# VHH binders against DIS3-like exonuclease 1 (DIS3L), part 13

Target 1, 352 residues: DIS3-like exonuclease 1 (DIS3L), of Bos taurus (Bovine) (a0jn80r465to816)
Amino acid sequence: REDLRKTHLVFSIDPSGCEDVDDTLSVRALDNGNLELGVHIADVTHFVAPHSYIDIEARTRATTYYLADRRYDMLPAILSADVCSLLGGVDRYAVSVMWELDKTSYEIKKVWYGRTIIRSAYKLFYEAAQDLLDGNFSVVKDIPEFKDLDEKSRQAKLEELVWAIRKLTDIARHIRAKRDSCGALELEGVEVRIQLDEKKNIHDLIPKQPLEVHETVAECMILANHWVAKKIWESFPHQALLRRHPPPHQEFFSELRECAKAKGFFIDTRSNKALADSLDNANDPNDPIVNKLLRSMATQAMSNALYFSTGSCAEEEFHHYGLALDKYTHFTSPIRRYSDIIVHRLLMAAIS
Short names: E, the ipSAE of ESMFold2; O, the ipSAE of OpenDDE; V2, 0.75 times the mean of E and O plus 0.25 times the DockQ between their complexes.

## First folded at step 5 (VHH)

Design q04 (framework vhh_enristomig)
Fold by ESMFold2-Fast, scan of step 5:
Order: sequence, then C-alpha cells, then structure tokens
Structure q04 (fold): chain B 352 residues (1-352), chain A 121 residues (1-121)
Amino acid sequence: as target 1 above (352 residues)
Amino acid sequence: EVQLLESGGGEVQPGGSLRLSCAASGFTFSRYAISWYRQAPGKQREWVSTITSGGSTYYAESVKGRFTISRDNAKNTLYLQMSSLRAEDTAVYYCATWEVTKSGYTYFDYWGQGTLVTVKP
C-alpha cells in the first residue's frame, strides 16, 4: 500500500450531508513540471472478502426489494459510514488511479493503479467548492478545517486548496471538450418536456444555472471508470465486467426529429456525433427554450445502459453511446454498488 | 455520480396496490427533479410521473388519480404509490435523473435497473 498522507492534498466534493464518501480527488505538480491527477476510491474489498457473510449480504441487498418507507443499505452502517467512508481528517484505505499529465496539453503520459492510504484534508459540499472556484471566499468561515488557524496558515492552505480546485476544473474542461468532440451528449432532464406538456410557463420552470464543480467531479469519475475498464479488459479479455450503452433504435427519435423540423431545425440521428452536433446547432438565440426542449426529447429516446461480461459479446458492442467512450465500467462507488466491488476485485487481480 | 436503485415490484391482482421505492445516491437529491418511467414488452419507454425539487407533482393521464409520487429528502428516496392497478400497468418501472453541466445541459449517465410490476389477470 502506498502512503499518500504526506505527499498529496486529497479532498472530497459531495452533496451536503453526504456521510458515505466513496471518492476523493487530488492534483499536484511533479518535479518535471507535469501534473499528477488522482482519483482515490474507498477500499471496500479490503473489508469485504469474496463469499464472506458481508459479501453475500451485499450481493443479496443489491437484488432485494426495499420496504415502502424503509431503505436497506448495501453494506452495514459501520462499513459504509465509518470504516470505508473517506471522511475528512482520518486515515483511510483507498484504491487509487493516478495519471501523469503533460503540463501544457494535459495528454496522459502514464497511469498508475494501486492500493493506498490517504487522509482527506477537506470534506467540501458542492456549493462551497463552487464558491472557492468563483473567488467568493466568504464560504471559508463555514469550512471547519480553517477554524483555529492563524491568518498566515489559513491563507497558505486556502491558496493551496483553491489552486487544486481550479486545476482540477481546468483538466475536467479539457477532458469534457475531448469527449464532446467524439459525440458525447449534453441532454436536459425530462421535466422540461413534461412541464411543456402540462402547458406551464416554461420561463418559470428553467432550472437554476448548474454548478461547474459537478462537471469537475463527474469528469474525473468518468475518466477513472474508463481507464479501469481498459485495464481489466486488457488483463481479462473474456471475464471483465463492463457497462455498455447501445445506440437507440431510429424509431425512438421520430418525435424529436418531427418537433425539431416544426421549429426549423434538422436533427441528424445517424450517430452520437451527428446527434450531438445537430443538437448544438438547433439553437434559436431569441428562444433558448427550444434547444432545452429538444435536448429533453433526446433524453426520452435513450436506451438503457447494461452490465455485461466481455466474453459475452463482440468488442464492437462495448461502446457507451451517451458518454462517447469505447469502454466503460463502474469503479467509483463501491460503498453503493456491488458491481464496483466486483470491478475492484478484477483490478486488484490485474495489477498483482 | 448518479446512482438509482428501484425496488418494490412484484405480482399483484387487478385492483391491487404496490409501493415502489427508488434509493438515490451520488448527487444532492433535494435539488433535482426525479421521475418514474415504465416500459411494457414491445413498447417504447413511457413517462409516468415527476416530482420537482420544490415538491410539485406531475402525472401521465393514464395514471392520474391512481398513482401518487412522493419524496423523502432526508432518506434520499423517491416513492410511487400505485393503486387500482390494471393489466395495462404491467411493465418494468424505472426511476431517472440527470447530472447537469455549467452549460445548462445534463450528462446522460444511466437509468436505474428497473423493478418489474406484473398485474395478473
């Protein structure tokens, strides 16, 4: 296990009130000037041995019905909230993926996978991280880790944290731009279409502007899921657990195409790239609601994503249509998903 | 990251009731509108109901007056109370939500796995 407690600024960004912290992030400058991006995930497999009582219960709960007013957690509360959760200020076992990035292009030069020990410095909620990103430092008084620091130490730690959030966001922007160029879809929630169907005033129903730090975290998680998918597939070409998203049948796009045409736009559904590009171009600057409606309709046309074993279908079928990735899996939420525990076990076997 | 897990499906007689649950994680549940969808064999996915972050509820005409959507923000759980069930309600039921980006758009990540409801004649 590699000790990252003294060498890495590790922190989490989660919804307010989250105590089951699966994932933490880090970024640092290397001696050669390049950057190291890190994703550190709770090491659930350290505590959940295959075929143990806990393992059997976790698998069973993943497939069991929840009661009407009561939810069953996949793991016992001691494991999910205490031992496995990557809470701030405590030493925790993690499974880490760390990439060396070119300092200018952010091209991935190297990748490392392994078991680590971390100590998360900050447990941020999304709104706090966004305020820091925006240069709105009033939130500093609400961050417990800055309490009781002298002014000089407080300023130094704030500068370090802000640098990390800004750098992670810059890297995330680059990753998203690359996936967008490959046809990754930007969609709207179905509530936009539903509210229009109810003849509501849609100007009152447009969601508040989303936080960019949601995208920062999401891109890092997507990157880790993608690279772990590639690693376990390379090691176990016929036995890796991946997640695919097939393209929707053309019939599912009929309503989208007809609605767009009525508004004077052409939607090209021949590929995810064609769909992404035509949705981007279907924008009336004088009526931005039209584009949101079309993206909501595209959401309704989507197929379900599916887990599969790599030996069960042709490699051409491994694609994730919505994310524009050739291989994808679930790795980043083992406290909440049994599939991620299986993927962690495959990753550990691949690197041993 | 968004994760949704449906439960509560099963076999029921016509006129019966079922309560579906959707356990949510990986996002600030209270800030998002969350929906129920269903897919019957050989049919395209159909919207059933939505509850907004503010608690406003919306229903498909086919279920209005028979189904009630609700949420428990403290438990990060979405519910669908179904009553007066008909053979036509037989379907796999899914909950769905979306991550949003700074551009005002949302990632397509995934839907829940679904829970099967069978109304036996």
Scores: ipSAE 0.000, ipTM 0.260, lowest interface PAE 11.3, mean pLDDT 79

Design q05 (framework vhh_enristomig)
Fold by ESMFold2-Fast, scan of step 5:
Structure q05 (fold): chain B 352 residues (1-352), chain A 120 residues (1-120)
Amino acid sequence: as target 1 above (352 residues)
Amino acid sequence: EVQLLESGGGEVQPGGSLRLSCAASGFTFSRYYISWYRQAPGKQREWVSTITSGGSTYYAESVKGRFTISRDNAKNTLYLQMSSLRAEDTAVYYCATYEVKGTYTYFDYWGQGTLVTVKP
């Protein structure tokens, strides 16, 4: 285990009130001027041995209890909310992926995988991280880790945290732009809010906009999932657990194409890149709900993503259509997904 | 051969505005993702903004809300509208595009740059 507690500023960004923290992030400047990006995931496999009672129970819960109105935790609460959870201010075992990035292009120069020990400095909620990114520091009073610090220490730590959030976001923006050039789809459901005036009359229809820090975290998780997919496939070409998303059948796009045409737009469904580009262009600046509707319809047309063993199909079928990735897996949520525990075991075998 | 040529740089007062242009040739401009980068004197080159082939835009936090990236596919031209300029925006601005051949596999093309100086 590599000890990152003194060398890395590690922190989490999650929904407010989240106690089962799977993932943490870090970024630091290296002596050579390059950057090191880190994704640190709960080391569930340290506490859940293959074929143990806990392992059998987790697998059983993961496959049996997918109920819309009631979800059972995969792991006992002592593991999920305490021992495995990467909570702030406590020493935790993690599995880390760390990349060395060129300081200007963000080109990946090196990658390291291994077991680590971390101490998360901050357990942020999304709105707090977004406020820090935006330069709104009033949220500092809502960050428990800044309590009981003197003014000088608080200012220094705040500047360090803000630098890290901004740098992670710059990296994520660059990664997303390159991934979009491969045809990654920005798929979202139509979410609308009706704001009623004081007399309960419909006054305004406001579509929800996601926070940018959601994308910052998502891009880091996607990057880790992709690199771990490549690593376990390299080591186990015929028995790695990956996640694929095949292109949808053309007939499933009929309603999308018809709806878009009625609004004066052409949707090109011949490839994920053509679909992504035409969805981006199907935007009416006077009616932003139209684009959200078309993206929701595109989501409904999508094939299901599915897990597979790399020995079960040809390499050209490994791709993830929606994410525009040639190889993908699930690695970043082992507290919530049994598949991620399997992937962690494969990764540990690959690097041993 | 891919070629990018920047123009529109110059001297401006703090709080002022400038519009940069990048003329592209040698590729099907409308299908490419195009970015602006800058390099301040004595500093490393940094990313500023990207516009996708579909028109989606991304900005570095330091310029968000002050700079607007746009493209004119009929003219094969990329623009960067800069407003509320600060001394820290003084840099040579470069236009760049990506040839994406696989996930995160790319080859970047760079222009020669155009100098922006924000004088107090």
Scores: ipSAE 0.000, ipTM 0.308, lowest interface PAE 15.3, mean pLDDT 79

Design q06 (from x2 with T50Y E99T T101K D103S Y109W; framework vhh_enristomig)
Fold by ESMFold2-Fast, scan of step 5:
Structure q06 (fold): chain B 352 residues (1-352), chain A 123 residues (1-123)
Amino acid sequence: as target 1 above (352 residues)
Amino acid sequence: EVQLLESGGGEVQPGGSLRLSCAASGFTFSRYAISWYRQAPGKQREWVSYITSGGSTYYAESVKGRFTISRDNAKNTLYLQMSSLRAEDTAVYYCATYTVKRSSGTYTWFDYWGQGTLVTVKP
């Protein structure tokens, strides 16, 4: 196991109160001037042996889910909220993916996969990370790790953390722009709650407002999922667990096209790039909710993403339509998804 | 961390007015859209009004023209000015906001609710 505790500033960004921390991030400058981006994921497979009672129960549950006011965990709380969780200030086992990026272009030069030991320096909530990104440092009082530091130490650590958040965001912007150029869809997920039981209008809309740091984290997770997908496919061409998203049927876009037309916009559904471009142009500056509604409707029109074994279909079918990636899997949430545990086992076998 | 505390509820006669407040803390209030919801006795919670971070406002059809949502970002406070109140407006009123975590292209929703403030419209 590589020891990153003294060499890497590792930290998490999650919703406030999150105790089941699956993922942490790092970024550092290398001696040659290049950057090293790191994604460090809870090493659940170290604690969950194949065919153990915990493994069988996790397989049966498949995911952690939220119903009404309750949460139903895939793993026992001792594992999910303690031993596996990448909490701040404690030593934790992780599985890491680290990329060397060109300092100017952010072109990926090298990638490393392996088991690590980390010590997360900060357990940030999204609002705190966003404030730091925006230059609003009043949030420092809400970051426990800055408590009881002298002025010089606090300033030095704050500068280090702000640099890391800004650099991660700059890298994420670059990664997203590259995927957008390939037709990745900027979908708002299910952020818009819309009841289509009869004629509804925008006054029934309840949009959610994601912060830019949500995209910073998401792009890093998507990158890790993509590279792990490539790695396990390379090692197990007929037995890798990947996730594909086929193009949706045109009929599923009829409601989106009609709603957009009623709002004065044309949505082109002929390809994922045409859809992405036309959604980007469907903005009313006087009513920002319209674009969110259209993106939500586009999300609802999408085909389901599917897990599959690489031996079961042709390589052309591996594509993820929504993300514009040739190969994709789920790797970054093993505390709450059994598929990610399987992928971790494949990755460990691939690098053994 | 995230705390929402409603106030201003009470008993009022039909045709009367009330102003509800929601004091927010533990997050950067000015960057979030915030909603008012209500739950009448024996019914499910329903959406009432929504204000974006930029100040755009939206209303359920049943309250449009009678209720006005507003925000004071300097005071981290959300308001709901209610006028021309009717018996059917009797409910516990909640303010709510949301955070999301996006991982692997998937959004994970976390919602935050206040404790609620009771509004009773009766003669």
Scores: ipSAE 0.000, ipTM 0.186, lowest interface PAE 14.3, mean pLDDT 78

Design q07 (framework vhh_enristomig)
Fold by ESMFold2-Fast, scan of step 5:
Structure q07 (fold): chain B 352 residues (1-352), chain A 122 residues (1-122)
Amino acid sequence: as target 1 above (352 residues)
Amino acid sequence: EVQLLESGGGEVQPGGSLRLSCAASGFTFSRYTISWYRQAPGKQREWVSTITSGGSTYYAESVKGRFTISRDNAKNTLYLQMSSLRAEDTAVYYCATYKVTKPSGYTWFDYWGQGTLVTVKP
């Protein structure tokens, strides 16, 4: 287990009120001038042994369910909200993926996988991280970790945190641009705000459009999922757990094509790259709702993503159509998804 | 607010039939492709059937010839007529519209109903 507590600024960005923190991020400059990007995920497998009662229950539940009036946890609350949760200001066991990036191009030069110990410096909510990214520092008063600092210490730590958020966002923009060039679909997701009452029930789920920092976190998680998928596949070519998204049948796109044509646009559904490019071009600057409607229809036409074992199909069938990735899996949410626990076990076997 | 509400589940003997319904609201139902999924205890969620806005239907191999998906756009309702039910059809059945987007843990969501339980007892 590598100790990152003194060498890395680690922090989380989550919806307000999140108690089950699966993922944290870091970025730092290396001595050679290059950057190190880190994704640090809760080490659930350290606490959940295969075939234990907790493991059997988690497998049966498969995922945490969020309902308007209650949360149904996959793991006991002591694990999900306390011991495994990467909360601020406490030492936590993590599984980390760290990449060395070229300082100018952000080309990935090296990757490292391993068990770590971290101490998250900040538990940010998305709006706070966005304010810091935008240069609006009034939010500092709402960040508990700055409350008891003198002015000089506060300023130094603020500059450090702002640098990290800006650098992560710049890297995420680069990763997104590269995936877009390969045909990743630019469809907007719905962000859900979680309100918990004093009995820890989910009182209200409010849908919200994502901020840029949602994309920052998303790209880092997608990158980690992709590299872990490659790593477990190379170690277990016939029994790695991956997630594929096959291209949808052409008839699924008939409605999209017809509606776009009626609005004066051509949508090319022959590949994910062609679909992404034609959706980007199907924009009426005088009526942005048209493009949002077409993207929503494209999403509705998509086939479903599926978990599979790599021995069950040919390698050319491994690809994830929506994400434009040759190999993909779920690694970044082991507190709430059992599939991620299986992937963590495979990763640990691959690097042992 | 997109809402999907399943109904029609229950207990049935092998060889029996059930009709599931999914009431949809908060979107223009007639323009959307909608699917049925199911999840049995201890197993991953699996796709069962899809019906496009144009009426084209698709089925998982395990249910093809036994299940029929249909829609009533005037009633904003999706149906799954299940026949020749088997013990392996026991599962919670979900109505879903999907929004393929970049996953980042829990940042992105598919639209799902609450599910309806189908139990096929010998």
Scores: ipSAE 0.000, ipTM 0.125, lowest interface PAE 13.1, mean pLDDT 78

Design q08 (from x2 with E99Q D103S S104G G105K Y107W; framework vhh_enristomig; at its last look DockQ between E and O 0.02; V2 from the best seeds 0.00; counts 0 for: pae E 12.9 > 2, placed apart)
Fold by ESMFold2, look of step 6:
Structure q08 (fold): chain B 352 residues (1-352), chain A 123 residues (1-123)
Amino acid sequence: as target 1 above (352 residues)
Amino acid sequence: EVQLLESGGGEVQPGGSLRLSCAASGFTFSRYAISWYRQAPGKQREWVSTITSGGSTYYAESVKGRFTISRDNAKNTLYLQMSSLRAEDTAVYYCATYQVTRSGKTWTYFDYWGQGTLVTVKP
């Protein structure tokens, strides 16, 4: 295992109160002037052997389900909330993907995959990370990891963390812009919000405002999932577990096109890029909800993304329509998704 | 507009059986966990059972072994087969479609309740 505890600033960004931390991030400058981007994922396979009782139960459950008043963990709580979870201030096993990036263009020059040991320095929630990104440092008082430090040490660590968040965000902007040029979609999820009971406030669990750091984290996870997909496919061209998103059938877009025309917009559904471009242009300055409605209808018209073995279809069918990627898988959430555990096992086999 | 409509409630004798149904519309039923809850007269609403999108089932301890939850995704219908009914099972039974899920790193909450169907087990 490569020990990253003394050489890398590793931290997580999750919703407030998250106990099952699957993923952490790092970014640093290298001696040659390039950057190193790291994604460090909970090493569930270290603790969950194939065909063990826990593995069989996790396979049956397939995923963790979060309800308003309870949670149904895929893994036993001691694993999901503690031993596998990449909690702050403790040493944890991880599976890492690290990229060397050009300092200016962010072109990926090298990728490394391996098992690591990390110690997450900060368990941030999204709003705190966003405040740091924006230069609103009043949030420092709400970050527990800063409380037991003298002022000079706190300032030095704050500058280090802010630099990392800003650099990750700049990298994420670049990666997203590239995928946007290939037709990546911004779609609105379907949400029905009804008060369930008085134990949990629905508004506390659902982000009310999209934050840029949400995209920062998402882009890093998408990149890791993409590169792991390529790595395991390269090693197992007919037996890798990937995730595809086929183009939707055109008849599913009929209601979207009709509703858009009624509002005076043309939505071109002929390709991923045409759809993305026309949705980006469908803005009513007098009614900002119109764009969200149209994106929600486009999301409802999408085919389901699905898992597959690469031997079950031709490579031309691997494409992920919504993300505009030629290969994709799920790697970054092994605590809550069984498919990610399978992908981790494939990755470990691929890198021996 | 999410719609959930329970049916199949009624009066039964102790030890009897009853099958509840919940017809769902207005969302992609197969992608969400679906639950049964119940509320006895004068008591707080309590969780009974959940079936996930992947088919995993969960039961409250008080009903385990007596109730079976199932779903038919082709018909957008949730079922609760109740057997060995007891007086303590008397309640209005609700189906609910809610879960907190992560898409990327965003947690999304989906929540809806039906109107309920009354189950009465005679003493």
Scores: ipSAE 0.000, ipTM 0.290, lowest interface PAE 12.9, mean pLDDT 79
Fold by OpenDDE, look of step 6:
Structure q08 (fold): chain B 352 residues (1-352), chain A 123 residues (1-123)
Amino acid sequence: as target 1 above (352 residues)
Amino acid sequence: EVQLLESGGGEVQPGGSLRLSCAASGFTFSRYAISWYRQAPGKQREWVSTITSGGSTYYAESVKGRFTISRDNAKNTLYLQMSSLRAEDTAVYYCATYQVTRSGKTWTYFDYWGQGTLVTVKP
């Protein structure tokens, strides 16, 4: 297990109040001038042995379920909220993917997979991370990790963190741009917060405001998932658990096309790229909601992504339409998804 | 040219069984998933079942346990065995597939449908 505790600034960005931290990030400059991007995922497989009672139960549950007033964890709380969770300020076991990126082009030069020991320096919530990204440092007073530092140390640490966040964001933008050029879709999914009254009835649904930092984290996770997918497929071409997204049938875009036309836009659905480009160009400056609606309609026309074993499908079926990736899987959430546990095991086997 | 031709439709009594076939041509059948859809009168076309190239099967909740999708790659034929048919299963049933062409990092998709075969479930 590679020890990253002293060499890497590792931190997490998650929703406020979350206890089950699956993923952490790092970025650093290398001596040769290149960058190293790191995604560090909770090493659940270290604690959950195959065919153990915990494993069997997790498999049965398949995923953590979040309800309005409660959650049903895939794993016992001692694992999900503590031992496996990549909490701040404590040593934790992770499975890491790290890329060496060209300092200028951000082209991936090298990739490394392995088990690591990490110590997350910051447990940030999305809003705080965004503030830091935006140069709003008033949030620093609310970040516990900065409280016991002298001013000079605080400033130095803050600068380091801000640099990391900004660099990650910049890298993520670049990666996303590449995917976009390949036909990646920006689909509108509204995440809502549920407000409960005193009787635990649903009082209101509050749409979550997407922040750029959400996209940053998401893009890093997508990158990790993609590269892990490639790795496990290379090692196990007939036994890799991947995630595919079949293209929707054209007929299901009819409503989208008609609505778009009614608003004076042409939506080309003949490819993911064409669709993405068409949606990007379908903007009414006088009515911003139109584009959102069209994207929502596009999302509704989409088929569901599916898990599959590579031995059970031809390569033509591997593609992820929405992400515009030839191979994809789930690797980044083993605390709450059993499929990720399987993928972790495959990855460990692949790199052994 | 990709062609899909459905057959086997007809009238059947509730509780009865029917087997649909879809003859495929113009592509490497064994390398692609293929699906059944249906469209009832006055309703939108809905997904019924899919079988992957490797033989994995998926079903709409409304037909689970009653319908069985299968394929014969040697014959380039898709099947749908329907049992315990209900009035609500009355529809035109369509065979559908897509073709994918990759050029570098760009993917092109082609959608193909059959003409459909009518299934009528009447007492």
Scores: ipSAE 0.564, ipTM 0.807, lowest interface PAE 0.9, mean pLDDT 93
Fold by ESMFold2-Fast, scan of step 5:
Structure q08 (fold): chain B 352 residues (1-352), chain A 123 residues (1-123)
Amino acid sequence: as target 1 above (352 residues)
Amino acid sequence: EVQLLESGGGEVQPGGSLRLSCAASGFTFSRYAISWYRQAPGKQREWVSTITSGGSTYYAESVKGRFTISRDNAKNTLYLQMSSLRAEDTAVYYCATYQVTRSGKTWTYFDYWGQGTLVTVKP
């Protein structure tokens, strides 16, 4: 277990009122000038042994359900809301993925995987993180961690936090741009739709207002899911748990193509890059809602993403069409998804 | 020292064919996946195709059905057979191998690139 409590500024960004904090982020400059990006996920497998009563119950429930007036936890509340939750100001066990990025290109040079101990410095809600990113510092009064600091200490810690949020966002922009060049689809709610379709479960509430920091967090989670997928596949070519999203049959796009044609646009559905490029070009200056409607129709036409064992199909079929990734899995939400617990166990075996 | 040397580029008419070669040295060729990438003027480097040590092949959608990647482990040579060439295939084509070393819990990735070979598709 590596101790990150004194070496890393670790913090979370979640919806306001979130009690089951699965994920935290860090970024720091290394001595050689490169950057280290960190994703630190709750170490549920430390507390939930395979075939224990808690494990069997979690496997049966599969996910946490979120309803307007109640929550049905996959794990006992002591684990999900306390011991495993990466809350601010307390020592927590995590499973971390840390990448060394070239200072100029942001190309990944090294990756580290392992069990860690962290102490999250800030439990931010999305609106607070966005305000800090935008240079609106009035939100500092609403961040509990700044309450009892003198002005000099407060300014120093604010400067450090703002640097981290800005740097994470720069990195996320780079990751997104690279995936966009490979044909990743910028669709309304595509990731939430895929999760709902797969399990038919109600997940965490999606923030009302789209903010850039949502993309910052999402890109870091997607990156971690992608790299963990590659690592567990390398170690277990026939027994890794991955998530695939095959290209939809052309028939599923018929309504999208006809609707676009009626509006004077051609949508090319032959590949995800062709689809992404033609959707980007399908803008009506007289009616901005047309592009949003076409993207929603494209989302509806997408085939469902599926969990699979790598021994059950050819490697060519591992692709995640919507994300434009050759290998993908679910790693970043083990407090609320049993699949992520399985993936954590595979990762620990892969790196031992 | 890892070396990759591409050859076989040149000018070709639309619908024509070319075969690119990449001569590899300085590593055990048969144990590594080897890839083709390309870069058109003013564009980012784009992945084209990969062949694994076991012989499995993967292709970018834009070239699938038109390009065929293959390897000759006895000659330490990678090939890209290109057919039905289009104007948008005009690029410098690079041979690349992705290698990894482990130290403790850290994996370090090395991309070795050839110098490239120019393919120009023009009428």
Scores: ipSAE 0.188, ipTM 0.608, lowest interface PAE 4.0, mean pLDDT 82
ESMFold2 (binder alone), look of step 6: mean pLDDT 82; pTM 0.813

Design r01 (from x2, 20 letters changed; framework vhh_lunsekimig_d3)
Fold by ESMFold2-Fast, scan of step 5:
Structure r01 (fold): chain B 352 residues (1-352), chain A 123 residues (1-123)
Amino acid sequence: as target 1 above (352 residues)
Amino acid sequence: EVQLVESGGGVVQPGGSLRLSCAASGFTFSRYALSWYRQAAGIERELIASITSGGSTYYVDSVKGRFTISRDNSENTMYLQMNSLRAEDTGLYYCATYEVTRDSGTYTYFDYWGQGTLVTVSS
């Protein structure tokens, strides 16, 4: 294990009240001027041995419910909320992915994978992290780690934390821009359509604006899932567990195309890039909700994402249509997804 | 809580028929597209048939003309009528739907799956 407790500022950003913390982040400047981005995930495989009672129970729960991307309590509370959870102020075992980035371009120069020991300095909720990003420091009174510090120490730690949040966000913007250029889809849930149908002709809807720090965390998680997918595939080209999202069949886009046409827009569905660009251009300045409706309809046209073994289909079929990635897997939520436990085991074998 | 529960599987002779049902709860069924996937022994899950919220349908070539997908929004149920069954139709049949959530400002991709129902076509 590499000890990161004295060398890295590690912290988490989650919904308020979250106690099953799967993921933490770090960013630091290296001696050569480059940056090191870190994603540190709970080391569930350290506590859940293959074929143990706990392993069998977790697999059974995951298999029975088939809710791959939804939270379910598959592990005993002592593991999920305590021992495995990357809570603030305590030493924790993690599995880390760390990238060296060019200080200006953010081009990835190197990547490292391994088991680590971390001590998360802050357990932030999304609104607190956003306030810090925005330069609103009134939230500092709600961060327990600042309570007992003298003014000089408080100022120094605040500046360090704010730098890290701003740097992570800048990196995330860069990663997102690259994925957008490849046709990554920004979709809306079906709920948007339901809300519009229920409240049409009543009043202007005020949709909640997503916080930018949600995108910051998401891009780091997607990056880690992508690089781990590549690593386990390179090591086990016929036995890696990946997650594919095939392009939807053209006939599923008929409702989207017809609705867009009725609003005066053309939606090009021949590729994910064409779809992404068409959706971006389908904005009615007199009716800003039209774009959200079209993105919700695009969601209904999507095919399901599927777990698969890399030996079971052609490499051309490995891609994730919605995320615009050639290889993807689930690695970042082992407390709630059994697939991530399998992927962690593959990663450990790959780096041994 | 989103739930999909399949039923109607069983053992049938070649040339026979079966009707699968997928009972849904915990979401506004009429607004979601739903699909049937099949997993045969030693083969990954594959899309067999799908139906959009508006009623448009898709079928994989191997079942086109033999299978019919339909939905009853008043009963929150999706069906797969399977006719002229062949040995290669044997497998676990899964009901599924797809959702993207933006509640926290982060895109979360959800796959909701049933537990599967076994169809065996044999003599």
Scores: ipSAE 0.193, ipTM 0.659, lowest interface PAE 5.7, mean pLDDT 84

